# VHH binders against o75319: the designs that were tried, part 182

Target 1, 181 residues: o75319
Amino acid sequence: GNHIPERWKDYLPVGQRMPGTRFIAFKVPLQKSFEKKLAPEECFSPLDLFNKIREQNEELGLIIDLTYTQRYYKPEDLPETVPYLKIFTVGHQVPDDETIFKFKHAVNGFLKENKDNDKLIGVHCTHGLNRTGYLICRYLIDVEGVRPDDAIELFNRCRGHCLERQNYIEDLQNGPIRKNW
Key: E = the ipSAE of ESMFold2; O = the ipSAE of OpenDDE; V2 = 0.75 times the mean of E and O plus 0.25 times the DockQ between their complexes.

## First folded at step 12 (VHH)

Design P16 (framework vhh_4orz_3; at its last look DockQ between E and O 0.90; V2 from the best seeds 0.00; counts 0 for: pae E 2.1 > 2, grease 24.3 > 24.2)
Fold by OpenDDE, look of step 15:
Structure P16 (fold): chain B 181 residues (1-181), chain A 120 residues (1-120)
Amino acid sequence: as target 1 above (181 residues)
Amino acid sequence: EVQLVESGGGLVQAGGSLRLFCAASGFTFSSYDMAWLRQAPGKRREWVALITSGGETDYADSVKDRFTISRDNAKNTVSLQMNSLKPEDTAIYFCARESWDYGEYYFDYWGQGTQVTVSS
């Protein structure tokens, strides 16, 4: 059977909206087949995701999935009204320029199409922390001109967990700006 | 060295069928989950089907009941039988090995892909 990702239970299922942005980060929701390996209070399904978002009086307008598998849940498990984008992103290494560009392009496209609402861009990898945090911060730094430390602090605070990967942090703080096109 | 080599792609009319093959080498094939993914022109790569080492299968809803993934451990092959093909199935189809590493699932090896074109 399917394994629960390691340390998955240790992370808050859903963060908070990042003030001044339309980003919200969360850990990967798991489809029903994983629930047999979880206590009821540990379960976090696609349905649970939307319930938690609603509890925050927010609405998801886009989900960007950065995991490198399709095992955890299916796009069809999501409401039809919320578009789903998959960006296969390798873990533990700084995303390549193509991945960064894909992410930026997706975000910019969403913002252009959703100027008339306040729907959120939900981003997740496995834990919704490292890959997720890097790409969100990379966007804020490269596109919005936010200071690296401010971006990282904002993400960490809102996610409720701090970025863990030093290579990601180092790249955000000292790495070059990536092209936006 | 891990190698995955796809074959069986081609041009087919809508409603037609194709069978794709992936020949695997360089690892204990029977111990790994295998998957098919595809990338249509101008679109992102998407997951199509998975078959576990135990023989369990899963499919994207878009291909469910039309595609069948299977494996032959004796031959180190994974296959994708595609029936009732549609123009929207046009894509490069990739064979991939799925692994468990660093506490998560991920596709760690890919083939070069095989082109499938479905004409209307």
Scores: ipSAE 0.725, ipTM 0.884, lowest interface PAE 0.6, mean pLDDT 95
Fold by ESMFold2, look of step 13:
Structure P16 (fold): chain B 181 residues (1-181), chain A 120 residues (1-120)
Amino acid sequence: as target 1 above (181 residues)
Amino acid sequence: EVQLVESGGGLVQAGGSLRLFCAASGFTFSSYDMAWLRQAPGKRREWVALITSGGETDYADSVKDRFTISRDNAKNTVSLQMNSLKPEDTAIYFCARESWDYGEYYFDYWGQGTQVTVSS
């Protein structure tokens, strides 16, 4: 039996494009087998994700999945034209330097390959908030030189929910700059 | 304490078959969902198959109808029968345990992997 992730229903499915960036954040889409325990208005499938992105007049060019499982949906549930990248990211603790580097490498590769379009990088963990917000902000701070408070405010506003885990917030605000090597 | 040990990998000819095994110890095996993942050279790890504690199965589209995951709760083993093998199936195959941890699914233990090489 499939379980709906705790508090998953409490979060907006998809945020808004973060202005000045190529990022959009969302909670994990759930494949049809999870829908037994969901009202129709609560459903958020891989297809629903793409419909909602299209409704914003945007297009995804990459999905970065930060969950530590493959239970929620299969990469094959996504359009073949959209690259999918899994970065297994441990929750509840600040991501380690290798995970941060993998994320930076993926984003930089995307931006290079997609310099001639305006497609977005979709990023999600389970709730599209803590791990997702941390890594997006880490990128903006370390690579783009954005001030920590500005990165956090931008993410919170565009996601529609504030980062919740204090250890992530404190690391972004006061922690060391991570290498981009 | 928790250990997952894969075995049964090797070299096989394209079109051939191979059966992988995962020996589990250090936990109540029958209570956990189990999965196989694989990692081809130069590629990221990808999910292959899942079997729930209740015995329900699911597969990646690329292996559907060629691979069969099964479990033996009496022997604490998970198996992956791989038929009609292709060179693209060449990878290190990993056994993983999946738990429901703090309100979400989570692969919390992994084996060391076993190499499968499919020649032309």
Scores: ipSAE 0.533, ipTM 0.794, lowest interface PAE 1.8, mean pLDDT 92
Fold by ESMFold2-Fast, scan of step 12:
Order: C-alpha cells, then sequence, then structure tokens
Structure P16 (fold): chain B 181 residues (1-181), chain A 120 residues (1-120)
C-alpha cells in the first residue's frame, strides 16, 4: 500500500525563495498513485511543484531529494531538463559529516555552473522541514558565515513552518563548523 | 539481528545476464517490502527495483523491461534477474529493507553489496 506520510497534509507544499540565497524548500511531491487518497486541493505532484514554482516567477535548476526512500516519486516524474540529486538522509538524527559534505559539494557545484542565471536549488525531505532546514542552514552557517539564529529565522520564515527537531536546532546553534577538507 | 547478504555478482559481457540473490535473516521477511539499489563508480546510490510484501513490483525507468525483482518468502530471499546488461549497469548492487515507521517510508537495513561489472 501507498501510505500518505504522517502530517504531510499539515504542511504548505512550497515555501518562498530564501532571499540572498538560491534555496527554496518544499515537502515531498507525491506521484499519481497517491492521488486516490487525496482531495484535489491536497494534491502535490511533481507537476504541481513546478507549477507552484512558476507561479512565484522562479525556476528550478536542481532538486535535492533527502528522503530515505524512492517510494513517493521517481526522478522520471520530473521534467528531463531539471537535474535530480538523491542524498539518502536518515531522519531523526543530525545528518552525519559525509551527508553534510555531499550536500555542500552539490550546492557549490550548482552555484559554479549557474553563475549566469538565477535558477533555484529546490531541497526537500518528507515534510521539507527538519532534514531540509538543517542542511540548508548548515550550508549557510558553514560556507556563507551566516549567524545560526539568522539562518534558522530565514529558513522558518521562508518555509512558513519552524524547524521542529530540538537536536537539529541545538547542533546548528552550538555544534562544530563542518569543514569540507 | 537483521542481516541481508547479497550474492550472484560478477563479470559479464554487454548483452549478458546475471541473477542476484539477497538472503534475509533476523526478521519476519514476508511482512516487509524489499528493494535493490546500486552505486556506480564515482556516482551516487540509485534505486533500481522494489517488491512489496504483497508482491507488487516497481522499477526505475533505466532498468524497466530488462530487470525483474522477485521474492521467495519460504526461503527468505529476494532476487534480481538482470537481462540485456549494459556497461552503464556496472555498479555495486545493494539489497535493502523498507519500513513504514515514524509516519514515513525509509530504508532501515542494507546489505554489504555485490559487484556487477559489465564489459563492452
Amino acid sequence: as target 1 above (181 residues)
Amino acid sequence: EVQLVESGGGLVQAGGSLRLFCAASGFTFSSYDMAWLRQAPGKRREWVALITSGGETDYADSVKDRFTISRDNAKNTVSLQMNSLKPEDTAIYFCARESWDYGEYYFDYWGQGTQVTVSS
């Protein structure tokens, strides 16, 4: 069976671009097979994602999928023109250094290849909140020198929901800077 | 303790076939969805195929019509039949168990992997 993730309906599908960055966060899109369990206004397919991004006058240049499953949608459900990157990220625990490094490498690579445009890096986990918010904020803190509280506030405001996991917040505020050797 | 042990990897020429096996132990195998994923040199891990506890199957587009996933609940084994192999199928192939827990799907256990090399 296809189960809708718990509380998935409680979260806004897509946030706003985080000003001064190339990041936009959203919850996991659900492929067609999940739609029989959803009212029309609850649907958020890969197509719906791109429609909502377009409605904000934005364009996706990369999707980073942090879920630890391929159940919810497949890369083939996305437009061929938008690169898709999977980083299998365990929920509940603070992402490990290898995961943080992979995320930073992907973001840095995208930014170098997209200096001549304003395309966005779309980042999502299941709810587009905890793993998503952690890795975006970790990047801003470690690479761009943003103060932890400022990074968290910016993410919360633009996502429309606050980071919920205390261990993630604690690591962002007081944890070590992860240097990418 | 949950264990997943892959076997059946090897070297094969393009156009050839291999069958991978994953022997599962330490849990009620018939109750879990099982998957195969792969990681090519210098590439990221990619999902390949899924079989549910009910026997429903799903495949990545890159392997559709060439690979077949199956399970034998009496033997606690999930298998991947790989036909019409291409050089780009060269990868370490991992068996994984998928759980619904904490309100979402996730892979909670992985095997060590088995190497598949396809020569041109």
Scores: ipSAE 0.620, ipTM 0.833, lowest interface PAE 1.6, mean pLDDT 93
ESMFold2 (binder alone), look of step 13: mean pLDDT 86; pTM 0.851
OpenDDE, look of step 13: ipSAE 0.599; ipTM 0.819
OpenDDE, second read of step 13: ipSAE 0.682; ipTM 0.875
ESMFold2, look of step 15: ipSAE 0.488; ipTM 0.763
ESMFold2 (binder alone), look of step 15: mean pLDDT 85; pTM 0.852

Design P17 (framework vhh_4orz_3)
Fold by OpenDDE, second read of step 13:
Structure P17 (fold): chain B 181 residues (1-181), chain A 120 residues (1-120)
Amino acid sequence: as target 1 above (181 residues)
Amino acid sequence: EVQLVESGGGLVQAGGSLRLFCAASGFTFDDYSMAWLRQAPGKRREWVALITSGGETDYADSVKDRFTISRDNAKNTVSLQMNSLKPEDTAIYFCARESWDYGEYFLDYWGQGTQVTVSS
């Protein structure tokens, strides 16, 4: 059967919009088949995601899914009005240059096409923390010229949880700038 | 060494059928869930179907009721029966192994894929 990801229950379902950006991070929503293994208050479905975003007076314009499986929920569980992008991203390892480039390209494309609104880019992995935080911070550092420590602090504060993986943090702080195009 | 080899692809008319096969080797096949994915030209790779080690199945909505995933543990194969094919089903189809580690599901091995072309 479907297993609930370890420690999934320990993380806040949805973070806050990162000030000065269009990013919001959240943990992976789980489709209905997982609910039988969860208490009602622990449930976090695609529908719940959108309700929580709405409660923040925000609107999602794009979802970037970084998980390395597609069994947690189906793209069809999302409103048709919100584009869904899958970027298979291996856990525990610093994303490779191709993955980083795909992420940057997606974000830049969205921003180019959505200059007339304030819709958000929702990004998630399993916990919406390490892979998610790395790629968002990598973008802010490489594309927006943000200081690494400032990017990390901003993400941590808005997500409500701190990046945990030392290799991610080290790469962000001391690693090379990656190609943007 | 883990290996996945797809076969059965080809050209078919709209409304036709194809059956894809994936031969697995190099691991205890019956312990793992298997998946089919596809990638159309200019599009990203998308999930099509999953079969667990226990035989439970799941499908993308776009292929539900048309495609059937099955497995033969004695032969270490996973199959995808595709009926009522549509031009939008044209893609390279990939077989993948799904694993559980580090507290999450992930696809860890892929085949080279097999081309499916559906003409209108």
Scores: ipSAE 0.324, ipTM 0.693, lowest interface PAE 1.1, mean pLDDT 94
Fold by ESMFold2-Fast, scan of step 12:
Structure P17 (fold): chain B 181 residues (1-181), chain A 120 residues (1-120)
Amino acid sequence: as target 1 above (181 residues)
Amino acid sequence: EVQLVESGGGLVQAGGSLRLFCAASGFTFDDYSMAWLRQAPGKRREWVALITSGGETDYADSVKDRFTISRDNAKNTVSLQMNSLKPEDTAIYFCARESWDYGEYFLDYWGQGTQVTVSS
């Protein structure tokens, strides 16, 4: 057995591009072995992800996978042209400084190498909310100088769901800026 | 309480074979999926293979057809048979346990690793 993540069906598959940034957030895609437990309209495979991004007239240039598992899909399920980066993160805990540093480094590297295009950085955890929203907002606050409440509002609006974990929200609003380069 | 202890690493020539073992203790072994991951110096940890509690297996493309993961529930062990080894397989190999908890899969315990060195 493959179990569908709890509440995974409750979330929109893909959000909208966050204006003024290169970020787009989504929930974890599920490979074919999960589809026998899903109705056709509930399926969200790696292929479905890319189809939905194209429907928005956008293109992915990098996927950052924040899950602490390889069970849901494999990098091989993605197009060869799209780099994949795994950053193992534990759910329910605010990501540690090392994880924040790895995320910032990956984003900065992508932006440097993609100055001449408009490709997006796709970020996901299991539901595409708490770990995903935290790291994107942390980047906007620490690197781009966005006000915490503005970063959170922008993420919530574009994802179509609000950050749920109060500890993540509190760290973004009141926690220290991480200057780990 | 939960312990994972890897063994079987060593130095081998390109084209050779090694078999890694992971001895598990402190939990009901047959209820959990087990995984192997590896990390070369200066590189990120990457997933290598997974075996479910039911015995289903998955492999990274880089090792597919060369590596075989298996388990022995009577002995609380998971093994990785590595054939046709290449210099790029040089890494510390880690055994990990995968849980289903809080509504999702995640790796929750890791061994300290066993060194595999493949010379050209």
Scores: ipSAE 0.436, ipTM 0.768, lowest interface PAE 2.3, mean pLDDT 91

Design P18 (framework vhh_4orz_3)
Fold by ESMFold2-Fast, scan of step 12:
Structure P18 (fold): chain B 181 residues (1-181), chain A 120 residues (1-120)
Amino acid sequence: as target 1 above (181 residues)
Amino acid sequence: EVQLVESGGGLVQAGGSLRLFCAASGFTFDDYSMAWLRQAPGKRREWVALITSGGETDYADSVKDRFTISRDNAKNTVSLQMNSLKPEDTAIYFCARESWSTGEYYFDYWGQGTQVTVSS
């Protein structure tokens, strides 16, 4: 399909690296077939993603795709040298414990294998906001011991947009720590 | 009113084939991506296959190369051809409509389901 995701144009393509972490968040890249419905300045292809990361003097070492579809771009659209991990995560719902576990294990594995470099873990859902922000903040809280409000503030500031889903925010602030690693 | 009605389920031996059908009504069928989901005993409902309004298809890894989703816009139907069936494919199979506003396999309507049982 080539319909643009709802409100996708409302969000910045790529945030900034979250200081003290290896995370960078962005909205879903759209393959070239979507560009007929976009003005040139609105385009954000997989190639555009890597160009914008490079412009920040950063380098991606892993992409974690949280969308529940492969419709927007294919792994083949990415450089073959950058690992791609798909974690199917339904929107609107707080990610389940299995999804949280998979995310934590992928992040921990990347960090252990990339001790000798400063490459980033790029995380996205459709808008790079709710599912993306939830899982990054959940990792920081549960694994790194960051206070919930500090994790959320750091994500919001670096993404350039605030987490919008109240159920996600409430789970981060008041929910249990998931010790599933 | 949106209605999705599944049919074609049944009992089949491992290695066999079944074809599931979904009759859709109450909306402009051509405008929506359609999907098949399944729920196996003791598991959550999982997505199996999707077909866009333009006919592009996508499949879960567990069924890739064995299942084929197709649609007939003139008849408002979506179908799932299931080949090389395994006992692990035993589940209730649901037809679903993808919500236009989300675009991410978020389904706003689905049918009551049809039982598929694969014996070894």
Scores: ipSAE 0.014, ipTM 0.227, lowest interface PAE 7.7, mean pLDDT 88

Design P19 (framework vhh_4orz_3)
Fold by ESMFold2-Fast, scan of step 12:
Structure P19 (fold): chain B 181 residues (1-181), chain A 120 residues (1-120)
Amino acid sequence: as target 1 above (181 residues)
Amino acid sequence: EVQLVESGGGLVQAGGSLRLFCAASGFTFDDYSMAWLRQAPGKRREWVALITSGGETDYADSVKDRFTISRDNAKNTVSLQMNSLKPEDTAIYFCARDSWDYGEYYFDYWGQGTQVTVSS
């Protein structure tokens, strides 16, 4: 469907690289068919994503798409040189252990294969905020040993928007560490 | 308690029309996008039509220009007008609530469905 996602215009297209990590977060890019519903300054296509990343002097090596839909853009809209991984996640609820495991496995695999470069892992859901921020912070806490409050603060600062879902924040701060390598 | 109750299904001849209704209760209806999905025997449930809280509509290619979704916020009702029906439209039709925050056509509540049978 060509319906613009609810609140999508409220969020910055792309955050900044999270220092000390390979992560960058952004909202979902929208394919060309959505542009008739957007002002020129509101457009954020897959091409626009790569242009904005380049403008920050960064390079994407992997995109992880956390949306529960395939309607916003197709993997074919991305450069063939950038791997694309779909992990279907439902919003509002804390991602389950299987989803967390898939995300961690994908990140660990990318880092192992990209030791000799500084390419980024781009992560997005619809808004690039709640599911995206949760999984990135979960990785930093569980795998990298970052303190929960530090992970959340780092994500919020670099994304330019604060995590909104209290259940996600509480799980990150007080929930168990998932050792599901 | 969220409830969605469908009605209006039945048997119709190919080329005919039916209008489905969904009565919603237990939530602030005006805040949610509403949808119709269908499931034919032996097939996966598929999305058919969506109407946003603001009244924008979207349709699956298979029903575009034949089906029209509408809502009446005063009555907490979603309707689906189905024209030029084909045997391939035979399915159980479900009313569904789309979470306002998703924008991803992920549906968190469904009715029990109403059967539509189109004979040739």
Scores: ipSAE 0.015, ipTM 0.377, lowest interface PAE 5.5, mean pLDDT 89

Design P2 (framework vhh_4orz_3)
Fold by ESMFold2-Fast, scan of step 12:
Structure P2 (fold): chain B 181 residues (1-181), chain A 120 residues (1-120)
Amino acid sequence: as target 1 above (181 residues)
Amino acid sequence: EVQLVESGGGLVQAGGSLRLFCAASGFTFDDYEMAWLRQAPGKRREWVALITSGGETDYADSVKDRFTISRDNAKNTVSLQMNSLKPEDTAIYFCARESWDYGEYYFDYWGQGTQVTVSS
């Protein structure tokens, strides 16, 4: 059977835009086949994602999917007007430099192509927390020169949940800046 | 140790067919979901097809109705039948095992890949 990810129900579906940035974080949407295991108020489909973004008076211009699976939903479940980018990112360990480079390149490319609008980059892993928060904060620290503690606080506040993995937090606070554009 | 070994790749003309095989060893094959992913030159890896331990299948829209994934649990093999091949199907095709661990699905083992080239 299709299993709901552990603790997935414990997390807010969608955070708020991180002020001063184009980022918004959320947990993985679940396609219709998962709905039989969810109460109506627990459902968070790709359609629900776009409805919640619109309710915040925001618009998605890109989705970056950091999960290491394709099981939870397919790109075809998303509106055709929104680009989808898959970066297979292993959980539990700090993302490697190749993954960090891919993420930075995707963000920089989006920002260059979207100078004339205010569309958001939506980023998610399974819970929209550890891999998601790490890569967003890593971008802010390395590219935008934000202080690590400020980046982490901004992410935690806007996501509505604090980064949980100590190794991720440690790398953000004390690890080297990656110059891997 | 877990091993996934792909075979069956090669050169084929547009409209042709190929059948890929993945020989799995080192684990209880029946308990795992198996997938095929591909990576074209200069592109990122994309998912192609999945088969569950129970035999349910799912496909990317780009290959739907052209590709068929199947498994033979007695032989520890997953296969991908590819029909009506197009030049845009040119890629290295990877076999992957999907695990449920730490409360989520993820691909935990990959084969080295097999090259498929479709000429116009």
Scores: ipSAE 0.390, ipTM 0.736, lowest interface PAE 2.6, mean pLDDT 91

Design P20 (framework vhh_4orz_3)
Fold by ESMFold2-Fast, scan of step 12:
Structure P20 (fold): chain B 181 residues (1-181), chain A 120 residues (1-120)
Amino acid sequence: as target 1 above (181 residues)
Amino acid sequence: EVQLVESGGGLVQAGGSLRLFCAASGFTFDDYSMAWLRQAPGKRREWVALITSGGETDYADSVKDRFTISRDNAKNTVSLQMNSLKPEDTAIYFCARESWDFGEYYFDYWGQGTQVTVSS
């Protein structure tokens, strides 16, 4: 049995590019084996992801997968031209400093190598909301100097759903800046 | 306490075979999916193979038709038979347990890993 993640259907598949950044957030794509449990309009495969990004006139240059599983889809389900990065993150708790460092390093490396194009960094966890939103906002706050409330508002608006985990929101607003990366 | 202990790693020539074992203890082994992941030098961990509690298997495309995952529920072990090994298979191989909890799948326990080196 392949289970559809709880509440996965409640979230929009893909958000909008976050203006002034290279980030776009989405929920986890589900490979073909899940499609028997989904209506046609509910399907969101890796192929569907790339079609929806193209519909926005955007192009992915990197996918960062924050899920703690490989069950939902395989890297091989993605185009070979798009690098795939796995950062295993546990839900419900604020990501630790090592995880934050790995995320920042990956983002900065991508931006350095992609100065002459406008390709996006796609970030997802299971719902593309809490872990995803936390790490994107943490990057904007710590590296780009964005005010916490502005980062959160930008993410919420572009994702189409608000960050739900109060511990994540509290850490972003009141927690320490992580400078060592 | 959940424990996963890998064994069977070593040095092998390209085209050769190795069999990895993972001994599991501290939980009801039959109820969980088990997986193998690997990490090559300078690379991040990548998934290799999965076997469900019901015995269904899935594989990364890079190892499909070369690797076979199996389990022995009486002995609380999961195994990975690796055939036609390539230098690109050189990595530390990790055993992991997969749970369905809090509405999603996730790996909740990992072994320490076993080194596999494939010489050309």
Scores: ipSAE 0.406, ipTM 0.745, lowest interface PAE 2.4, mean pLDDT 92

Design P3 (framework vhh_4orz_3)
Fold by ESMFold2-Fast, scan of step 12:
Structure P3 (fold): chain B 181 residues (1-181), chain A 120 residues (1-120)
Amino acid sequence: as target 1 above (181 residues)
Amino acid sequence: EVQLVESGGGLVQAGGSLRLFCAASGFTFDDYSMAWLRQAPGKRREWVALIDSGGETDYADSVKDRFTISRDNAKNTVSLQMNSLKPEDTAIYFCARESWDYGEYYFDYWGQGTQVTVSS
């Protein structure tokens, strides 16, 4: 069967909104079939995700799923009112320019369409850390002009866990700005 | 050394069927999830189907109810049965092994691919 992702239990289910942005990061929700492998306090289903966001007095307007699989949950497990975007990203390597541009365009489109509300863009990979943190920070650096170290610190603080992959951190700090316009 | 060798690709008319095979060697096949991905000209690779070590399957929406992934652990083979083929299914089809490192899933080994061409 599908097993619980390695180290998934080591991470907080959902971080806090990144102040000054519309981003919130979380680890992958696990559909009901995984509950037999989890203690009640370890469960983090799609429903649990929305409950935890609501507990922070926030509301999701978009979910961007960066995993390279659909086995953890299906889009159909999410409320119909929340748009879902899948961007397949392979772990380990820094996301390619097309992936970065697709992420930026999705974020820009959401912000343009949601000027009149304060809904959040929820971003996740398996742990909601490396791919998730990279793409959020890349957006802040390239589009919002945030200094790399400030973007990384903001993400780490709000996620409650530090980016772990040195190649991702190195690219954010010293890599080229991806001008997609 | 890990090897993945695809076979079964070819030219078929719309509405037809093909069965793709992937012969795996060089690792404990039963311990790994296996996947099929495809790449049409000018497009990025897209995931098509996955089968985990326990035999549970998953499919992209574009192929649901038309394609079936299966595995034979005794023969170290994963296969993709493709029914009701459409011109839009024309692509190079790749067999891949799914791995993980510190909870991040990725495809660490790929076959050379097999061409599937569906004529209208």
Scores: ipSAE 0.052, ipTM 0.442, lowest interface PAE 5.8, mean pLDDT 89

Design P4 (framework vhh_4orz_3)
Fold by ESMFold2-Fast, scan of step 12:
Structure P4 (fold): chain B 181 residues (1-181), chain A 120 residues (1-120)
Amino acid sequence: as target 1 above (181 residues)
Amino acid sequence: EVQLVESGGGLVQAGGSLRLFCAASGFTFDDYSMAWLRQAPGKRREWVAEITSGGETDYADSVKDRFTISRDNAKNTVSLQMNSLKPEDTAIYFCARESWDYGEYYFDYWGQGTQVTVSS
């Protein structure tokens, strides 16, 4: 297949549900064509994602894909019953206000439509860490009034990896609250 | 000194074709994935297509089956063949180099862009 994303193997495939929220974070699933470059225990296809979520006694109701490519898997590789939303985000840079607004709008819409169930919002970028952690924490801080350090700690603990990008951390801790809806 | 220089933009009528070129210099071209992005007036920048160092390609849904990205490693060039152009394809088209840092993919160098205008 296509080349495995750099450092993709260094990260746990999927984290735990973030308690008190509907969020779960994971790294990008890789379609079957990538499996030739992976040992059986390293595989993490869209099917593997749903199996791992089920193993935690959880159910996905929405996937938000933050990668800037469609190379790793296609929406049609997902079950027809699970909505898929693509928000193209560039890595390294703190997401702009328009991207933050789009993410918040999608989350709020899902929560409104899913009041009577406990389905999760799955969020991923390439590694399920920096862009993913930033946008989830930004939502918790701006919409739910969580203290920045508490949001970051919760994400780090549940993802099993700490946010790595200092500019993202700095923006979450000291940046302005974005009221962009 | 990394440089990306786009060319090939212009004015075409709907249903027409254009081929964009990006000349790269100042780095080992073969080692990098390359991308095309576009920005229409009053809109955010949108990813269009990318090609890996190994030649694997991917496209935005809005352009699949109409656009083809390719590269010529001997000439340090990436190109975008645009067929069946629509007025909504009107934008400044940017060539970009993909890089990696701290588990994030990002575009670390960009060209200045080339204007594509599609009349109805």
Scores: ipSAE 0.195, ipTM 0.568, lowest interface PAE 4.6, mean pLDDT 90

